Miniprotein binders against q9fmw8. Designs and how they scored, part 9

Target 1, 279 residues: q9fmw8
Amino acid sequence: AEGLSPVAGGIVALGKFDALHIGHRELAIQAARIGTPYLLSFVGLAEVLGWKPRAPIVAKCDRKRVLSSWASYCGNIAPVEFEIEFASVRHLNPQQFVEKLSRELRVCGVVAGENYRFGYRASGDASELVRLCKDFGISAYIINSVMDKNQVSVNTEEEDSKSKERGQVSSTRVRHALAAGDVRYVTELLGRPHRVISRTRTQDLTSKRGRISLQTSSLLNLPPGNGVYKACSLIVGDKHPISCKVIVDTSNLYIETEEERFHNSDESQEFQLLGIEFG
Below, E stands for the ipSAE of ESMFold2; O stands for the ipSAE of OpenDDE; V2 stands for 0.75 times the mean of E and O plus 0.25 times the DockQ between their complexes.

## First folded at step 6 (miniprotein)

Design V3 (at its last look DockQ between E and O 0.34; V2 from the best seeds 0.00; counts 0 for: pae E 3.4 > 1.5, pTM E .767 < .8, other shape alone 5.53 > 2.5, SAP 70.806 > 70)
Fold by ESMFold2, look of step 6:
Structure V3 (fold): chain B 279 residues (1-279), chain A 91 residues (1-91)
Amino acid sequence: as target 1 above (279 residues)
Amino acid sequence: GEESPEEWGDWELLDLVFEAMELLEEAEELIKKAVETGDKDLLKEAAEKISEAIELLTKAYEIDGDPELKELAEEYARLAAELAKLAARLG
């Protein structure tokens, strides 16, 4: 991020954009009402924990498709992602972070949720973000949380932030709904069907007419929990979706379809990406 | 209570994890010195740092819900128990 940053002159939505759920979409929508929308998030958790990269909720290769689908909500401009290694900003106090946004990244404005925390040891809150942004000449807009109707508090006038948070759409709820196999609820939380991406050998696609067997290890993002999913779609390359049934178990996914024709290895690459939509 | 910026503000999650890992590195160094010197006071100091790191990782799990954070906290709880046994044996 030397020189003129990729987000210069833009409006950055601050957050962790792992699921790209409807709450994340709302941040992008509000940024787009003000200017060119960007999603600015912090990364580096897996490196700190010493883990292999965990399976993401949205496959890295599929993120641009999801963000492009938001363009109609965002004035026909798909938001662009920008990631900052957390280690590089961890030491900054709230004022230093806003200075970085203004002077180094050169953003024109920020959008953040009402519960946003920032700065060393999370010492800054949304009110301080607004105050500091004003001091540095950056617009700031605080967005109310998007509520999950299945989990909303019975008291609509509830003032307790803990109670409100329990009703909020979240990546945690997406993960739990996926694990439970509740793909309809996942669709509600994401605002789209969940798409799982697999990188698999073309030979495995063509040798099992009407049935494909994949190992869970070939998946690039989180599948739903073990179960049978009858209303699924298989996407192979740029072809129209193929209706299918998917059986998920601990080690394997089995895809059953009536369609005979697949993109064959005669002219195909040795590997290809499959999209599997659940719902 | 503490504000929880779980989904839109992930700074708190990452800062909790980074602080926990720093404490665990410090504890690792204290354990190495304790083994070298036989000084069980260093093991007690290491155990305190591990306990604090476990609390931070538990808070991070409450924010994110990632089972790997819970497993990590449980792994270090087991290490703390082994450390207590080692300290008793130095007596």
Scores: ipSAE 0.252, ipTM 0.615, lowest interface PAE 3.4, mean pLDDT 80
Fold by OpenDDE base, look of step 6:
Structure V3 (fold): chain B 279 residues (1-279), chain A 91 residues (1-91)
Amino acid sequence: as target 1 above (279 residues)
Amino acid sequence: GEESPEEWGDWELLDLVFEAMELLEEAEELIKKAVETGDKDLLKEAAEKISEAIELLTKAYEIDGDPELKELAEEYARLAAELAKLAARLG
């Protein structure tokens, strides 16, 4: 007996969950209103395309923390991420994809955005999703895009008339805001402070006078653009956040803590994870 | 209503990139054939395919924000410009 899929009987949110921004959270919220919420994520995209590994917006090891924080929005249930290898689904037409959701994954319903595209060559839209889900006995819920409230009327009226961008919250907007160093705007788009995770050797965590230097190569996700960030928090293991200032340059992050003696408590570990929250 | 590229997710991004790669492969074949035959019109056709691929890669970049897509689009834009210059010299 092929065991029940981890999402069997659940409601899966469909989308590209890179940034886990407030739009993605809204998909999870709607899924939680109907049943047990899951996020369906595709993995292995870069490998299929032969792209170089890029730094994600959210560190892979930090995704579970972010999803757990959504429990308060999702009826006290943390959404669970279910990862599917994209190579296994990339050739499926819209009908075959919904058939997989229904018959193999045994989901009870799906939630997607109004502009959701799916299937081989993105040939399926939200209307097709609803139709196919009905044919397979699955509930489908389409939600409106979460709009960015801080749309500075960038008079992008003239040049980018072709940008289909309706001003929704997106992972691209988060990337641009991060690159610009606008950590406040990033916080608004994410619904939380952006957290950068570093994997650092314990021996390299020499706090001299409350200063820590991290190599950019040690980062597990995207830092903000080069600049000075005065309102940050350093998170080491399960310790309370320490107020700090961060200077980001091309090669390093320089952290200045208010606390003079950062004692690495766990000298026994060769590597430690450091979190830096910006905002 | 024209759907925002950012909402296309992984499926549309892949389609755009694969289509761009196919166009670039076709353009490479046309360039090889142009060199073999001396046919300048094949270089023009190759430049057109590269231009179309650049549009797709640019669209993919607008969706995903991946700097690699932008860099790739810029690289092929340089190539298209060189091919256009070569075609003009052979004409």
Scores: ipSAE 0.048, ipTM 0.454, lowest interface PAE 2.4, mean pLDDT 82
ESMFold2 (binder alone), look of step 6: mean pLDDT 77; pTM 0.697

Design V4 (at its last look DockQ between E and O 0.24; V2 from the best seeds 0.00; counts 0 for: pae E 3.2 > 1.5, pTM E .727 < .8, other shape alone 4.615 > 2.5, SAP 71.719 > 70, not compact 1.27)
Fold by ESMFold2, look of step 6:
Structure V4 (fold): chain B 279 residues (1-279), chain A 91 residues (1-91)
Amino acid sequence: as target 1 above (279 residues)
Amino acid sequence: GEESPDEFGDWELLDLVFEAMELLEEAEELIKKAVETGDKDLLKEAAEKISEAIELLTKAYEIDGDPELKELAEEYARLAAELAKLAARLG
């Protein structure tokens, strides 16, 4: 098959890149040591389910910013995402999938975690990936899992439960930490402050006595759990962050700041994107 | 290095969900054919496919933790129970 592919000649990191956490960053770093780094993932679940998937950890419109921030770790080359419709590859056996990588997508190498599974009914494992890549003339590099060494069995917040389940960095762990409101832990897992994006009516950006009120339904990605977050930043357009306190409840997100007015938005637009960082 | 790769690729999760949905589609066709023909062996085959699909969705939920996968499994279990009630009236 003719392979006009945006990943041709590159090194693709294989994985689930929902959170873009430090484990995902490590895959990109290793790919960048070898060549041009790409993140390859599969899509199409929404079509199978016939409804909207859960809120993403990283807003779709914010993913490019996050990946660009990795350039300093990746030899000044920001990795680029490449998505494959899963329905188009689901029935490929492991050999057929590696053939697709080599001959259709024309990749030069792959990077995968030690627990990677692929091929029809997940029949291929990391050792098979290495063997098949050798057969098809592409490089394969298996990377050990990233462990959360700084958070295992440590809870200094006087909680009555100490989770021994904290270990490997994962998107599931990020979601649990967000739900618990543990934004310090989220920052450590992500390697960056968590940024929530809101699609907000321009007329609603006027601070009313130091408070902006947003509906949680306007958020494009997963907020932290209900609570009060005192060390936050508000990003309006390309301006420098504004210090704020954020109160999250089930229906609303309240932003408290000493600045009364925000005048860097395009007043002719009905909506704009507002960033809230939980530091 | 201290920062190494992620937990899983997403192929396993997607494969479980896609396979479950295919089994449920096949079961619906078998139940419809059983109603049309009166063939009770097709109902047994459909019940086996429904049970396998629910198991696969449960495994997917165990991997991902998304409560919508659990709700999906529960929704199809309720649909399967409704179809089983309908099929029981054949005999």
Scores: ipSAE 0.287, ipTM 0.629, lowest interface PAE 3.2, mean pLDDT 80
Fold by OpenDDE base, look of step 6:
Structure V4 (fold): chain B 279 residues (1-279), chain A 91 residues (1-91)
Amino acid sequence: as target 1 above (279 residues)
Amino acid sequence: GEESPDEFGDWELLDLVFEAMELLEEAEELIKKAVETGDKDLLKEAAEKISEAIELLTKAYEIDGDPELKELAEEYARLAAELAKLAARLG
């Protein structure tokens, strides 16, 4: 029995879901309006390209939490992420990709942005997606890009006339804002505070006088740029967030909590996950 | 209009990188042939392909923000500059 695809009968949002920003959330919202929302994510890109894995914006282990938080926007249904190995699809032309969506994955519909490109050599656009979906009996919904409201008219004179950046919310903008240390702007682009996750050995969690030091190498995702962040929250397991100040340098994060006694409750675990929310 | 990095999605980024890699492979073959034949015009053609590949990798970097793309573009820019110097010496 050819097992039903996990997304069978669902609506898949198409995009690069790195940051899970408000634009990605809008894709999920539109999918949820039509049916059961799924995010179609490609994995294994770095391996296909022979690149070193870079730090993601959202920690892999934290993605489910973010998607669960979208349930309130998506008719009380949390979008589910479905991962496809990019190596399996990279050679598909636009028609073959839509055929895979229809016949193999058995989706009922797709949602994509107005600037969505797909298929081998990105030869398919949003109009081609709509056409092909129609040919295969799949519903296609194209949504307008979510615009960044905080477009400071960066009159960067290098309006290199070729950058099609129409001022939409993008993972690139999130990366730039993070690098600049503008955690407030990051919060606006993400629609939530940015959370950094650290995997730390319990033995390395030395709380001296409410101070924790984390190595940058322990981080599972991208921190903000070097600086002092006064309005942060420390999240340890399922405990309530603790107000803290964070100093980010190139090698370490220094966390100063208002609470003197950070008792690591679970000394039995060799490793702990710490969350730091910025903003 | 050139789509934002997130708009290009994984497909367009990959295409830029694959196209850049193809151009670099072609450039390597041209360099090999230039060394074998002594044809300086093949070095010029190789330098042009490398320059085009650098543009694509730079565009991919602007899209993806991956520092490796930038480093790769910078590496090939150094190579292109060396090839241009070599072509000028053979000319």
Scores: ipSAE 0.088, ipTM 0.497, lowest interface PAE 2.3, mean pLDDT 83
ESMFold2 (binder alone), look of step 6: mean pLDDT 77; pTM 0.704

Design W1 (at its last look DockQ between E and O 0.43; V2 from the best seeds 0.00; counts 0 for: pae E 10.4 > 1.5, pTM E .602 < .8, unsure alone 69.055 < 70)
Fold by ESMFold2, look of step 6:
Structure W1 (fold): chain B 279 residues (1-279), chain A 110 residues (1-110)
Amino acid sequence: as target 1 above (279 residues)
Amino acid sequence: DEEIKKLLEEALKLIEEAEELGDPEEYGDWELLDLVFEAMELLELAEELIKKAVETGDKDLLKAAAEAIKLAIELLTAAYEIDGDPELKELAEEYARLAAELAKLAARLG
């Protein structure tokens, strides 16, 4: 009867949801089978840890589109992200963390991967999560890791759990595949084509001899490595995607298409968001 | 001593390179973030110990710095085993060389 968190009564997927890759999607799918699905995301980590930020894999303005696309996998209920400031949880031991989930956030259940760790210095593991959740009246569901298909084809007997864990879909593999320009592999890892967002001056949207030139400094998220990408789509405002070829080099991203004018009807804006899909 | 100053410069370069591990969004779970964070704290401690050893000539501070770096190497190796990022392995190997050089220097100051 008192004010409740936005996730009260829901099933929260626990993890770091940087890439929104197919492993992250599986957590959301399993949460949706149990109840209302949420992703519990941490923010402010770089400030707390003193780390240099890097370009995100998914542009912040694009995350809701990606999550909405998961609705068909989640019983027509797209998961919603709930953000927690990392500073507010950094010092919590495993019991204190589960207490926060139960008493402050009022969640009904949690979904976590088999390698999930939590609490200060990662002192809690998946089996402790299950035990603590039971103590606090929260259902806990441990989900097997989603394996990278390219690594599963090399079937070998291994007793070392580290080797099995290295076959997992991960944000690091997404970043490596992007750097290598392997956008087909990126699509497999993400379960969707990679979309790069550019904050582009409206005047720069007019093609010159069928080519639009964008500076890589205008990109809001991580592009693929230098190369030529033939099967791309350009998204300008509310318009349907336009087939294009994209050339990426160190300083620029060139978009080649048959269409000459990409301005929307609102030419008073100095900047527009431009989407480029690879694959 | 010019060799101590060279080792301090090398330690500072390696710490600066470690500070470029990127944002935590690159790493896939809280355990990985905690391991890398703890490794960076230990490298910061090692830097402080090296600076104080240069000021005082105290060889025990150089030995303590080498031990802190060795623990950071263990943490970076564990992070590599979870994530598979070759940058983490390369950093651990660079810090292993630094720890060996500090140990040699501490023995010469004896």
Scores: ipSAE 0.006, ipTM 0.306, lowest interface PAE 10.4, mean pLDDT 74
Fold by OpenDDE base, look of step 6:
Structure W1 (fold): chain B 279 residues (1-279), chain A 110 residues (1-110)
Amino acid sequence: as target 1 above (279 residues)
Amino acid sequence: DEEIKKLLEEALKLIEEAEELGDPEEYGDWELLDLVFEAMELLELAEELIKKAVETGDKDLLKAAAEAIKLAIELLTAAYEIDGDPELKELAEEYARLAAELAKLAARLG
């Protein structure tokens, strides 16, 4: 029995879901209004390109938590992420891609942004998506881009008039805001505080006097730029968040908690995941 | 020989820095992805050519590396014109710096 695709009968949101920002959430919301929402994510891009893997904005292990938080916006249904190997779709023209969605994946509909491009060499636009979906008997819904309301005119002084930067929320904006250490702006773009996840050996968690030091190499996603962050929360397992101050340097994160005794109760685990939320 | 070695090491460092600037996961646009991919493939080719040029002393390999980078800049520029992402412009500018250094190296080896 050729197993039904996990997204069969669902509505797939199309986009690059790295940051899971408020624009991505709007795609999920629209998908949920029409049917069962799924996010179609491409994986293996770095391997196809031979690029050094970059630290993602959202830690892979934390994506499910973020999507679960969207359930309240999506009719009490958490969107499910469906991963496709980019190598398998890279060479598909727009028609072949929509055919794959319709016949192989058996989706009932798609949701995309107004600026969405797809197919080999991005030869398909949102209008072509609507046309092709109609030809294949699936629904297509195009949504307006979610605009950044806090658009400080990044006065990139170079007036080069051709910047198609329309001021939409993007993963690039999130990365720039993180690099600048503007965690408040990041929170606005993401619709949630940015969470950094560290995988640390329990033995290396030296809490002396409420200070924890984490190596930057232990991080599973992108930290904010070097600086002092006073309004943070430390999350250990399923415990309540602990208020902390975080100092970020090039090599380490220094976490200062108000609680002197961070008793790691789970001494039995060789590795622990620590979350740091930047507020 | 030491000056040439230093310049080659600097060129290799610039390639590594340029490779670190590309995040294919930031570009949701397949056209952008393909253009950026092709640009990165050309950068990898340029790196290989530079490494071989260091090993063999063959100046023609440095010229070929410079041409590969030039094509990569053209692709990134085209990608920037499509998306308007400043990061693509910055990448193109870095590649242009790299191409200029390779051209200087090729001229000194010549």
Scores: ipSAE 0.022, ipTM 0.422, lowest interface PAE 4.0, mean pLDDT 80
ESMFold2 (binder alone), look of step 6: mean pLDDT 69; pTM 0.625

Design W2 (at its last look DockQ between E and O 0.34; V2 from the best seeds 0.00; counts 0 for: pae E 10.3 > 1.5, pTM E .582 < .8, unsure alone 67.438 < 70, SAP 82.651 > 70)
Fold by OpenDDE base, look of step 6:
Structure W2 (fold): chain B 279 residues (1-279), chain A 111 residues (1-111)
Amino acid sequence: as target 1 above (279 residues)
Amino acid sequence: DEEIKKLLEEALKLIEEAEELGEDPEEYGDWELLDLVFEAMELLEAAEELIKAAVETGDKDLLKLAAELIKAAIELLTLAYEIDGDPELKELAEEYARLAAELAKLAARLG
């Protein structure tokens, strides 16, 4: 039996699901209204280009947690991420891409944003997606862009009238807000507090007087910009979040907890994952 | 020779900085927009190798070819900007345009 694709009979949301911001959540919500929601993610982008992999906004290991949190918005179904190798699709024209969705992946429908572009050299738009999906007998639903309510006029002084940036929520905005250290604004764009994940050796988790030092190199995703963050939470394993203050510098994160004795309960593991939520 | 070397080192640095700006495929909302950026970056990498080879050999024709590859990359980045409206793509295209112009001037001085 040629194994059915994991997304067979489902509704795939189309987009770049890096930040998993509120715009991405809206795609998942709309997919869930029509059928079983999936996110179609492209992987292997950096390898195709020989680029140094950048630290993602969302740690790869934390993506499933974020998607699970969306279940309440998606009819109590957590969207499932389906990863496709970018190298396998990069050369497809719009028609070939929709053919792959319908015949190979056997999706029942797609959801995309109004500005969605697809196919080799972004030659397909949302209107072409709807047309092609109809031709291949799959449903297409186009949603309006989720607008940023806190339009901080990015003083791009150049009101170059051609900026198609309409003030939608974007991963770029999340990155800028993170770099600026505006974790409140990041929380609004993401619809959740930003969580930084560190992979740390258990032996290096020496809480001296409620202080933990993490190397920036141990981080699995982007921290906020250098600064002092007073309203944070430390997450260790399945334990309740511990209130903490975080100082971010170029080389290290310094975590100050109110609890004097951070007992690492699982001394048996050589490595632990620490989460820091920035509230 | 030292002035030329310095200009080539500055050009290499600008390419590296531009590659670092392009390294965020996550900033571009559509994977297909990324393909345009990716093609632009492949051209820039090729241009970088030509610049390195020009430094080693003193071959001005390699610099001319590098400048043409950078121009082609600018066209792709400009198209990407027109699609996405990301000002960073525009800024990147403008930086590469400056680089291409400097390489062309350098090639003309070596000729």
Scores: ipSAE 0.022, ipTM 0.399, lowest interface PAE 4.3, mean pLDDT 80
Fold by ESMFold2, look of step 6:
Structure W2 (fold): chain B 279 residues (1-279), chain A 111 residues (1-111)
Amino acid sequence: as target 1 above (279 residues)
Amino acid sequence: DEEIKKLLEEALKLIEEAEELGEDPEEYGDWELLDLVFEAMELLEAAEELIKAAVETGDKDLLKLAAELIKAAIELLTLAYEIDGDPELKELAEEYARLAAELAKLAARLG
């Protein structure tokens, strides 16, 4: 007497959803045009691979806010992430993976980018996904890559090595733009201002000189590169954003505002989440 | 003997660094990237075993085989870098290229 999976009858977007950039948003938009949109995510990789994660582009606690912001693009239906344990799919060949989608998860359709790969040793491509989905009664939709506006190459070792994907929006281009401090370009790639989340002691929010000092070790996701950012917003809880200047260096992040009124924070929690938007 | 001991210490250090590289990926998966990194790590573990055996037996052919496994791992790490852009993958591939070259030179000198 097993219940239906949480994604039963839905349309799942397949991909690597690390940045939630405009390419990922396009997959969600297309899924929402067909049915109830989901993003299919893998978890538990550390126990299987021993892979050390890089700092995420989007803080885990901030992902729901980002997905909710896509509702207006998705017919007022915010996509929901569904997590699959990687150990359960690691050795599946492409046919076994699609069988899992059809028979175990009971999805009605999938949406994937034209460069999507799946199955053990990445043996399945987008054309095989379409063929296998047909065999298992699942609709499949292949979506063209989203191209970024900036066609000029940044002369860095990471971008030079990724030249075969030049012109596509990617997490690599987002990470490069962040490292360069090009927050305007990051905003274009993400379709939103980049928000950095800090786990901050409540007492630190009452800076004595209108200046908040944070260690970079308290950040839950990637900040932009070292520099001074004058068009930023500080978000404390659900309050209105406060205009600020942010100085980023290797060890610290300094937030300067004209408003000293937040010195009266009265919280019983030892830590709070602080949002910093760049641009 | 001192050259072999030095080479083993470098190999153990690089393997430890590779193990620290992969702890807890929070990204949503692309099996191509994950398979490439996994296979590279398996090849490096096999190369470590061959290096240890070469020291125990004095067999230079085991050093040549270890160098070939390290070269194969470099190719996989390079492909993974092309997909993900993680600079640590590029740095590891470059470090292992130096190790493979030194191991091949050592094996040739012993012959």
Scores: ipSAE 0.005, ipTM 0.281, lowest interface PAE 10.3, mean pLDDT 74
ESMFold2 (binder alone), look of step 6: mean pLDDT 67; pTM 0.602

